VH-VL binders against o29789. Designs and how they scored, part 6

Target 1, 134 residues: o29789
Amino acid sequence: MDEKTLAKMIEAVNKHMPEKTRSLAEMLKEKDPTIRAKDGNEYYIEKRELEFIAQHVDELDWPRFRIPVILEMNDIGGERVIYVRDKLHAEFIKRAFGFDRVLNGILTLYMYELPQIRRKLRTASQVIFRISLK
Below, E stands for the ipSAE of ESMFold2; O stands for the ipSAE of OpenDDE; V2 stands for 0.75 times the mean of E and O plus 0.25 times the DockQ between their complexes.

## First folded at step 1 (VH-VL)

Design p9 (framework fv_ponezumab)
Fold by ESMFold2-Fast, scan of step 1:
Structure p9 (fold): chain C 134 residues (1-134), chain A 122 residues (1-122), chain B 112 residues (1-112)
Amino acid sequence: as target 1 above (134 residues)
Amino acid sequence: QVQLVQSGAEVKKPGASVKVSCKASGYTFTDYYIHWVRQAPGQGLEWMGRINPDSGGTKYAPRLQDRVTMTRDTSTSTVYMELSSLRSEDTAVYYCARESPEDLFEYGFDYWGQGTTVTVSS
Amino acid sequence: DVVMTQSPLSLPVTLGQPASISCKSSQSLVYSDGNTYLNWFQQRPGQSPRRLIYEVSNRDSGVPDRFSGSGSGTDFTLKISRVEAEDVGVYYCMQGTDWPYTFGQGTRLEIK
């Protein structure tokens, strides 16, 4: 991926990121970027993982694109279940399962959205997409 | 303060092409999508397509895909819609309209241009 | 394509009386994110369309309280509680759930 294309994708992702999450562009400038998850723990995110997220956001190019949010990850019946708000995010996550490190980065980056999105879902009748992982 | 100002009326012969402009002001041009919607005399509204001014990416109505092209010039905050191989049935008022990509609940066409009349005759 | 069907197509109303316009879609307008992308527009004679309602029931800024939207899935309604003379025009529903975006045929509201 060339530098101009990457910069453009990072800018596009940052335009749709919640104010409470860290700037993707700022994190990419750090050697060891970290994000504090809802449980209070800090997680390291590799730059390659941030790059991959930025790349796929730009490729979507749709008017209703919003925050790529993972609502929740838990284990149900011995399988890992990931809840996402949007079908395109679900397709993106399914495609990313071939990349263990990238999936971990996505989960860590968007964990800060969980309280906000869950709050909205509790007050609105909405459909969420469930992805079951082994 | 937000304005979408369109180019003036056009009269074209069948088989010609027309290029309509829509100049945006009062907001950050690259932060909003621009759609094109037309209305034939005495008829309803028909969606033609949209452009993302940031990426230049377009989505067109399938029935118009072979004839419509949407472009933008970020230096002048202007979107263009070109329709080729004109037929008498393309006689219509053509509107541009803005859509927010970020606000989930403020999607859809919040500001519209004044319209451009295109007449295809003879 | 999602087909949007409005009824009635012609709606004569007496000033001060309520008016109701129906909009039905050929398939559910609930998007994969759980939101319903249904808008209502008003077009007064000789003017550009103006958005009245977005996402089923949310009034746009500056739209009078007498306008309200409701519905779910495939069946939607625009209501005017007390029709005023300035309400004359054509009303359109529009779906943004799937490409291409599609409009209803329009309902012409006129004073009798």
Scores: ipSAE 0.000, ipTM 0.523, lowest interface PAE 14.5, mean pLDDT 71

Design r1 (framework fv_romlusevimab)
Fold by ESMFold2-Fast, scan of step 1:
Structure r1 (fold): chain C 134 residues (1-134), chain A 117 residues (1-117), chain B 108 residues (1-108)
Amino acid sequence: as target 1 above (134 residues)
Amino acid sequence: QVQLVQSGSELKKPGASVKVSCKASGYTFTSYAMNWVRQAPGQGLEWMGWINTNTGNPTYAQGFTGRFVFSLDTSVSTASLQISSLKAEDTAVYYCARDEYLGFDYWGQGTTVTVSS
Amino acid sequence: SYVLTQPPSVSVAPGKTARITCGGNNIGSKSVHWYQQKPGQAPVLVIYYDSDRPSGIPERFSGSNSGNTATLTISGVEAGDEADYYCQVWDSSSDHVVFGGGTKLTVL
């Protein structure tokens, strides 16, 4: 899948659930997460930005609309680092948040894993995540 | 690993009811929506609607309200389609299909329902 | 209601390229999925989101979608490719999944 697919998913949510989707789209445009590439396929996204994304996935009609995310999050010098394997979805995040850098990698996560991430983000100040399909 | 196994063929008289089941295995049942698709003899595929496996909420296509009911039994990873007041026009193969971003990546083998007097 | 139009049949010689079209108003703004159905069998997803191929589907299968026409292309056609092919979109305005009428591919 790609940025076009994620854009169409957002469009689908806008038409299916217009009241709920407006808030998400507007809030995504307001954010400015720091995304830093590391080791080709690794990206740093601040905990607050990831938590924000995780909190708003409930606005999609899950499980019908999945967000394709494969990621691993690790500590680097006390900072959070996300291993991103999906360049297209990373580009979507960049575009939605107004980030101006070309991203590489892949980001795929099934909706059933996002509630787990959301819960962990609420209960700890620092967490290592390893989320993958297989 | 992923399989959708449907119940066997049914032969019914007009006015009867039928319940077609679709048992899922090899994945987390509530993480994927389930769709129902009908195919009348010699005809194309016709979308009937879907059910949200996490919430249990069904959505029916125009023409499939009233006599058609989608339901779930999450404890056994099974989705079901019930058709009441059967008519000859209901004769078809009924498929369940798993929804991966509105594309149907896995399908049941189909259940033939024949309505005849 | 949104409508997808496919030719009822397409014939192609072995080893040649088959093209199956799916017409719809502004279909290029939608995501198109393609299914192969052989007699007595359930449909199989062969292309999803316009041009992506599921694992296990041969590289001979490809897709495109722009303007008012989406196309499934099968290169180096083999006898085993004989089947009915269906295009499909989700129409967000009506929250309806729509299938094309199907195209019977015959390998001569």
Scores: ipSAE 0.000, ipTM 0.539, lowest interface PAE 13.6, mean pLDDT 70

Design r10 (framework fv_romlusevimab; at its last look DockQ between E and O 0.11; V2 from the best seeds 0.00; counts 0 for: pae E 10.1 > 2, off the site)
Fold by ESMFold2-Fast, scan of step 1:
Structure r10 (fold): chain C 134 residues (1-134), chain A 123 residues (1-123), chain B 108 residues (1-108)
Amino acid sequence: as target 1 above (134 residues)
Amino acid sequence: QVQLVQSGSELKKPGASVKVSCKASGYTFTSYAMNWVRQAPGQGLEWMGWINTNTGNPTYAQGFTGRFVFSLDTSVSTASLQISSLKAEDTAVYYCARDTEYDFWGDYYFDYWGQGTTVTVSS
Amino acid sequence: SYVLTQPPSVSVAPGKTARITCGGNNIGSKSVHWYQQKPGQAPVLVIYYDSDRPSGIPERFSGSNSGNTATLTISGVEAGDEADYYCQVWDSSSDHVVFGGGTKLTVL
């Protein structure tokens, strides 16, 4: 993404949801953005997904919105699962990836409740959270 | 440091209107949704709905649309509930409650509550 | 339309363990939160996400959730634990918060 487009995107984020989107705006400026999870660890987040979300910031319910996360479990050979906490936004996110990416099996959107994610996290040797597009 | 302070008790006649306020402090007001929960005398907790503190958009639970209005004044970090055409059945303690903070894990629960405002509707 | 069912009351002797259940269709696939409400006071969050405790809540409080039943467990019950307890889920399909009917814990 060019600098002009990025600047306009950051402006839109700050305009529509300044407080909650301060971290989103800051992450958009970072080369390799991370997010601090509730478990105290920092996880990588895919910049393209942040950009996509920022393009639609005026359509999202930010206090309740949750950024989708892909789980990569190193001991399992990199199982890729998008964790979508906010089911209301799941269909929006599915449409964002397009038909070709879903059919190639590289990206599958699964709706998980927290207990399933907790079980996976407890058994993994290493977990990398990231959002990625094919 | 986080506090939700509600307005004082109200005694009203049927047909009157009442406005309950909830002033937030100790956090960024627009980063958390605000919920309203009602409790009639001797009854359980009843979720009324929530308001998006950034956009001002309210969402009402079934049964709380016509006479109930959620509003905000972000300049003073205050959420308000207005009830019009009061009925005896509106007699209850009304609570505001803060929704969870956004994080990667997310949670949809109420970590801080106002002290409650008693609204009594009687002739 | 999602419904949570709690027993209306549970009695327990001091020092014993109280178990308060919250029934719901496939509730084990949802996240359950628990609130304590003492007479004349606002509710206080005691368990979130099935089993996590907020800062300041004693280890005596624990939770579980599987199948069709979530359970709040209070070990070594004290007189000060006497209160109404409510379970709560968020029904993501309707974006609606659902509370159980509440359970009065009496410490005899």
Scores: ipSAE 0.005, ipTM 0.542, lowest interface PAE 10.9, mean pLDDT 72
Fold by OpenDDE, look of step 2:
Structure r10 (fold): chain C 134 residues (1-134), chain A 123 residues (1-123), chain B 108 residues (1-108)
Amino acid sequence: as target 1 above (134 residues)
Amino acid sequence: QVQLVQSGSELKKPGASVKVSCKASGYTFTSYAMNWVRQAPGQGLEWMGWINTNTGNPTYAQGFTGRFVFSLDTSVSTASLQISSLKAEDTAVYYCARDTEYDFWGDYYFDYWGQGTTVTVSS
Amino acid sequence: SYVLTQPPSVSVAPGKTARITCGGNNIGSKSVHWYQQKPGQAPVLVIYYDSDRPSGIPERFSGSNSGNTATLTISGVEAGDEADYYCQVWDSSSDHVVFGGGTKLTVL
């Protein structure tokens, strides 16, 4: 597989990413909150997941807390890790799940830690892939 | 009627400290985050950071750590900005700006502003 | 750091339409807010969430945001519209509020 093909595949995989994130505050007000993805589709976010997030985030931060929670998969030296680049997301994950590993200023999760988050945030989190092509 | 009233103009010497206050009225103070914005003479708006008026937790923008301190006096609905070790480059108008209602809209913008406080640092 | 780029100045004749742009990398994926600042005054929110208008702001003010450019449009420009206009976003990656450099709107 050539690099161009791989890049296209990665792009396709990442199309589930939101076109525009929404705030926790907004979505908590809705009965059936949705996110529009880059692929043009609307995806429902489970209210219970939002409520779970809200329990661990101060209400004044709700407008700043963007949904979905982005979990960025990276390959570093052949090891896969998850970056949580958003600071509020990182604080939330620390508070809610107890993960507090910070590398180079970025909350970093191991692959075996990811399921715990995904189980609680099946719809309110997104796993994206970042690949550097040379 | 929502109002943010800031303290008066300040003239300070380099190395001195200044404390700018922002008194809120017309709404529940602890229900809205407070932001600080700096504007040097003839320059644009520069976000300094914000303070959680409920928890008291401050967040400082890059470049505004160390000498800048956000604080609260919730008993009088007042947010304050203290600048220590003042420098000439600190000369600016400082604004407090209220964040949006947490249960209204979900983004980070400022719907109400103080009138600004001019801080002049000169030898 | 995320950067917003505005033209330093825009001139428009009374009654005409002014367009002030705000450029940013994939800014269309962000919510853009606009502030008006008249000389010696504090900024005033005129547009939020790309295109929403606060109460009290005339319908002449509108906003759009797509791709790499957000635009504040002022139709039927009046002398009173002469001011500096700033776009603003929140960058979640850095957790920073970012302002554009501001645009001075001159009514000829």
Scores: ipSAE 0.025, ipTM 0.693, lowest interface PAE 4.4, mean pLDDT 89
Fold by ESMFold2, look of step 2:
Structure r10 (fold): chain C 134 residues (1-134), chain A 123 residues (1-123), chain B 108 residues (1-108)
Amino acid sequence: as target 1 above (134 residues)
Amino acid sequence: QVQLVQSGSELKKPGASVKVSCKASGYTFTSYAMNWVRQAPGQGLEWMGWINTNTGNPTYAQGFTGRFVFSLDTSVSTASLQISSLKAEDTAVYYCARDTEYDFWGDYYFDYWGQGTTVTVSS
Amino acid sequence: SYVLTQPPSVSVAPGKTARITCGGNNIGSKSVHWYQQKPGQAPVLVIYYDSDRPSGIPERFSGSNSGNTATLTISGVEAGDEADYYCQVWDSSSDHVVFGGGTKLTVL
């Protein structure tokens, strides 16, 4: 993929990224919780999905659990994998779905595992794309 | 449960060196960066920099390059600040503060702080 | 480098509302975190991400951030709220953590 195409893909993903994250604890208190994306639009987060997350996260961690759950897609050696870098997100995924593959300290998912998560967390998770030398 | 316990207060003369230690417990030490913050008597908080606890790579704020050295001993979950060629202006309370585990949005804040170590530099 | 400006002091009667400001150029595009520091003690995080409260911080602590000003609001002020308060951001352009100068809250 050339540099211009990569830049446009990153820009497209960035439009839908949250402007700022919100805590699970605060969003559980709201009737119709939303996240404002960098494009200025507000997107509803289904409260049922937040409740599902809450069932699998220790209540003491609710204030620190950031919404949405970030699923970072990478292309490594021609194979697409998903990294879950946030520690609380990774622990939640392990508890809720049973995925426990850790590579270099990062919970790593195969593409075939992604639909199981996305169907449960259609609004409360977000796939992002990274192609980084860092 | 998370604790940062710092070494005791130090009284030093100008030109000496001091080492402040910060021992972490209750969490995975290498999963969080460690920051150092200075507070001179009666003054505000001043960020000195941070150290990556996984790689050992320090980053120093402007004004803290030279006499200030961050280091780690990961076998005992300890971060240290060494100050050489002490000057009267180094008299302050020095804090270690834990950074966030991961913040995709690029925001950094300090959820747990050590109790502070008073370094006094006088004749 | 990026600068955060706070008033040196704020005085509020018990039971009233204190407002502590943190000024910065386009601070509304940054996330603002707030710390409380009582004499002889380490700072304690009281607000993060502009308006979120850590566990154990009363709901009477709240925050807002827009334009060039972030504000920490403490309603129903109690004597135990008497402390220094610091705002803090991360500045990506300088790769620096930046603290405000601090505000001493006095409960009359």
Scores: ipSAE 0.006, ipTM 0.578, lowest interface PAE 10.1, mean pLDDT 86
ESMFold2 (binder alone), look of step 2: mean pLDDT 94; pTM 0.953

Design r11 (framework fv_romlusevimab)
Fold by ESMFold2-Fast, scan of step 1:
Structure r11 (fold): chain C 134 residues (1-134), chain A 123 residues (1-123), chain B 108 residues (1-108)
Amino acid sequence: as target 1 above (134 residues)
Amino acid sequence: QVQLVQSGSELKKPGASVKVSCKASGYTFTDYAMNWVRQAPGQGLEWMGWINTNTGNPTYAQGFTGRFVFSLDTSVSTASLQISSLKAEDTAVYYCARGSEELWDYLGAFDIWGQGTTVTVSS
Amino acid sequence: SYVLTQPPSVSVAPGKTARITCGGNNIGSKSVHWYQQKPGQAPVLVIYYDSDRPSGIPERFSGSNSGNTATLTISGVEAGDEADYYCQVWDSSSDHVVFGGGTKLTVL
């Protein structure tokens, strides 16, 4: 377990977290909503995913809600698991993407090498931000 | 422009309580972890714990449970440290310090520090 | 509990190179941060993530970290570098930050 790998994972996650400049209600009015990420790019978010977020995140909580980075971990006890920041993210990700169990906490990422995490991060981000990998 | 400004020095009697504040400016308060560090006279730096600015959940280092309470007022971007039942051994400079990562649940390095608040406990 | 060990003091002549060590079990697998503290002042981050320098910190400051020892190196030492220096890591297993005991650098 290498804390330098953890630090690199945290940096990668942070670079893909979108900046929030609009309310959920305003974004839901758009046909093809986008979120500007820290890397300066705009990513499309499927309206169905945004609607699911809206069902679980109140408008007053939106400015503090972080869009979770999805890291599929298929080899922990044979279950599909994912890293999340907190309980709200756990419920959103588990239900939206069909994971069997949610792994919460930064220490879980320490078990994986950065190249493997980058591959899983790209796969997950393709679901949410399809154009980023094309 | 990014800075942490702490409240002024305090002189207290044993058994009293004190509240030290730390006001953040120049960044989004809830995006970064806030740490508390103590330094007794002539001693080194001692990490007391941190508070998650997004959830409000504190984590205390061993030795700082019970009498020490971390709290937040996010409406004014302020973190606070309260010490109850003050003892002479609590005499120290108390620092707040920001975690360097824009992730409320990862401490990183401490890139921004408050100027420190001296708390003196004497009878 | 994880422990970081620093020499209590290091003396160096002006213009020479000072090396301050930080010992820890498998510290090379952790990210080490270094702070400078002058009397009456708050600590200042001088090296982070083993070897990176914050903006405003002179190139004379460098860091390394491998095996069981991290090192802060200050080349061309100046009188103004006299300070206490602290290493720091985050121990993931306990979710606790650990500081070294500090090293007083004296320029003679």
Scores: ipSAE 0.000, ipTM 0.542, lowest interface PAE 13.3, mean pLDDT 73

Design r12 (framework fv_romlusevimab)
Fold by ESMFold2-Fast, scan of step 1:
Structure r12 (fold): chain C 134 residues (1-134), chain A 124 residues (1-124), chain B 108 residues (1-108)
Amino acid sequence: as target 1 above (134 residues)
Amino acid sequence: QVQLVQSGSELKKPGASVKVSCKASGYTFTSYAMNWVRQAPGQGLEWMGWINTNTGNPTYAQGFTGRFVFSLDTSVSTASLQISSLKAEDTAVYYCAREGPSLEELYEMGFDYWGQGTTVTVSS
Amino acid sequence: SYVLTQPPSVSVAPGKTARITCGGNNIGSKSVHWYQQKPGQAPVLVIYYDSDRPSGIPERFSGSNSGNTATLTISGVEAGDEADYYCQVWDSSSDHVVFGGGTKLTVL
């Protein structure tokens, strides 16, 4: 990811999610951050927050950044599990959504699930973020 | 190592059906989506749709609903395309192509490996 | 529906640099992939994600993508580079893969 693209993504988040700007701006001051995961490697992502990324990905100058997609779908009481491969995506999600920890390692991202995420997410009660290491 | 091998050429009459197969090897079949791309004689590439190899769910592009069916046989790592009620306009080379996320790379619906193509000729 | 525009043909002398363009509205916000297709053969991915090269593709192949134009650049062109070249994006708004019309590269 280049610095110009990151700055543009921050501007877009600030415009559409002002309440997240403080945590995102603060975390961007970090240098060489350590990424850690909670037990189970699962995080909760608000449906509206994931929809923001999905809906605006083609309006932003995102040459290197791509949104998380589902590697596996597990319905647990109407919940969807989102997996992220790319470390830069994991770091952006951590910063943009205010999560304090993300798992170290190789993360997998498959774009072919994006259309299914948008359609099925409409009926889900909540979304769970899960980090897959392979 | 990664290889997609398609079935042989077909010559069919209008109104017949044809089934094109694509056998994958050298990777975990269910980890990558399979796409179908058509190329009419002397024309460019036309995306037909894709199938999720993990769930078996197909998605068709505009113009490829109805007569076209994507399917899988996971036990033999094979994806198939069936075309019913063949028309002269279906004459084309049909390719299967893998969506390829690589180990360290982001991938946005690009195709890293292609089958050799299956020529389907519809003539009376 | 989203449309990608390529010139139908480009001619270049051996050893010179060929540039093949792919025009699309705000294409710089999308990932562009490039394929080489020789007569009677399947397409081969030569550039993915705007500028990355698959293993086995020579360094003389490069790509860029900004604004409304993506470009495939082939330096030190060789006779073996004669082929049709296609750009491709995934259009998130329609959930469709879009190919350009193709450019025939001729090495004169």
Scores: ipSAE 0.000, ipTM 0.529, lowest interface PAE 15.1, mean pLDDT 69

Design r13 (framework fv_romlusevimab)
Fold by ESMFold2-Fast, scan of step 1:
Formats: sequence, structure tokens, C-alpha cells
Structure r13 (fold): chain C 134 residues (1-134), chain A 125 residues (1-125), chain B 108 residues (1-108)
Amino acid sequence: as target 1 above (134 residues)
Amino acid sequence: QVQLVQSGSELKKPGASVKVSCKASGYTFTSYAMNWVRQAPGQGLEWMGWINTNTGNPTYAQGFTGRFVFSLDTSVSTASLQISSLKAEDTAVYYCARDEGSDYLWGEYYGMDVWGQGTTVTVSS
Amino acid sequence: SYVLTQPPSVSVAPGKTARITCGGNNIGSKSVHWYQQKPGQAPVLVIYYDSDRPSGIPERFSGSNSGNTATLTISGVEAGDEADYYCQVWDSSSDHVVFGGGTKLTVL
């Protein structure tokens, strides 16, 4: 990846990621947690997904992590979408951008893209990880 | 057609070494991680570890360090498992299995959608 | 070290519903995958991510996962479903894949 691609990614994240997100600890205390999705509606999120993220909250070492090579960055349906080839690189991107911004991206991905990506990853001859940043 | 084809059965004496190969076809080899799974006679499935097919970096489960080595030859889309200083307890069917291209959320990335047919390794005097 | 517990055997009559459980501490926070293994054959993925079916797996196979128990449900059981069934999770704490001990399903 060149500096121009990295600059475009950073600009897209900063431009489109909401500044305000609910804390993970706050969401985990709710009986029926919700997120505000890109269509403006509130949707339920499963507590176990929040628990997956919570297990790593104290282990985030941002900004020490490098941002790995990005294969492609698109704007799909109002989302900035990042494609990487490696599962570990997807984790690096999430950690490298800082917790609040990364968490908002993960929650958006969970509600809209995760089921389709899961299906595509199983059928594709290439492993391409799609990270949606709003 | 996506396939994993393993090498044939092996009969070895204690102290010998063996190399089991797993040849991939029908997909891009370096785009999917490869797992190794062992099954001793009458026993369940035991995960041995995985290897990143893009970087060549192996990760071994507890108990499978030292005598066990995962390797790759990406030019022929082949993953290999070498076991040195064979013991009777190594008698098992050894499987290679492709990571199913799992979810990138933390904690969800080890399901296996394509399996080799298995290689029986028998260690006896 | 994370442990998954399965009953060693389950018997079911043809056409009835079989339920195979997989117990683990807070397993509902993990994604569970299920494999079918027939004698002399390699395992086959039948359920992934708790409840999703791979292409080619009949709708008779379904899964659930909550709290401390995941369940594989096979409705309208056929003789061809006789096999060993294994549940599997990823334990992030140890960086290990963990398999259950397996359940032998007998169709009588």
C-alpha cells in the first residue's frame, strides 16, 4: 500500500465514523442493547458479540500497531469498506484505529454485512475480509 | 472442485520419522489457513495447530511442540506435517483441514469446511 | 484450559428428533461449529457459527447456542445420520481450537 491509499483510508474513517459511541461497559449492562445503524434506526445487538469484543478491550495496544496493507477501499451504500486478505490483518486494522472508532465499525458490520461476508468467505476462492467503517 | 488430498498410510517403528503431505486444489492455497487434526484409534478429534499459508507461520497446540513440524511448499500448494522420534502413542489418523474463511470478529475464526481424507500412521515394533 | 462436554451416546428411532448437547462455561459467548464423522471417513462440517448450514446440508440439521449449552438438533432422523458428532469452539484465551469428546448417534 502507498501513502495515498493510507491517507484516503484515514480520511474516510475520520470523515464518516461518528464521534460518539456508547461505552462497551455501558452496553454490556443493558438487558437488550441496541445500536443506531446507518439507516437511522435502532437495532438489537447480541450480548455475546459485545462480550467477544470486551475480552480484548484491555489488550488493545493502539497506536503501536501498524496498519496492514489494504487491498481495496470502497464506499458501498454509505459505508467505507476495507478489504484485506488476512484475518490477522483485519484484527490489526480494528486495533490500529483506536477502540471507539473500531467498535463503531464492528457494530455496523455485525448488523448489516456480517451474514453476507460469512457466506462469501465460505464460497470464495480468495479470502477477502471486508471491514465496514461508517 | 475444492479438494485436499493426503499422502498414503505409513507403518513405522518407534524412533523413526514420518512426513504426511496434504495437497490442495481448486482454490487459492495462500488465501486459507490450514489446520492439522489428529484422531487416535477409538478416540475423538484433537486439534494440533494451524499454519498461515500466506506467511508460513505455524501455531502449535499445547503438547505438539518439539517433535511436530508444520511446513509449506506454496509452489505446489502443499502443506506438510513431520513427526520425529515416533512413539506408539503417535498411532493415529492425521487430517489436514482448511479454515472455512471464517468471521473476522475476535473469537470466531476456527471452523473447518474442507478436510483431507486422512493419513493413517501406525507406530509398532 | 477450556473444556467442552458432550454425552458419549444418544439413541433415537427413525423419523424422530435427536438432540446432541455441547456444554461449556459461557459457551453462548463463543461460536460453535458441528462436525459429522461416519466410520472410516473424514469429518464433515454440518453446522457453523452456532446455527448456519453449509451448502448441501439438509434443513433437518439445526443448531442453537445460549448460556452454557449449545445444541445440535436433527429432525426426521434417517439411518444415514448414524455417526459421531463433534462440537468445536475457538478459545481466544489459549489461542486454541477445542473439540468436544464426541457423541455417537445410534438410529435404532
Scores: ipSAE 0.000, ipTM 0.523, lowest interface PAE 15.4, mean pLDDT 71

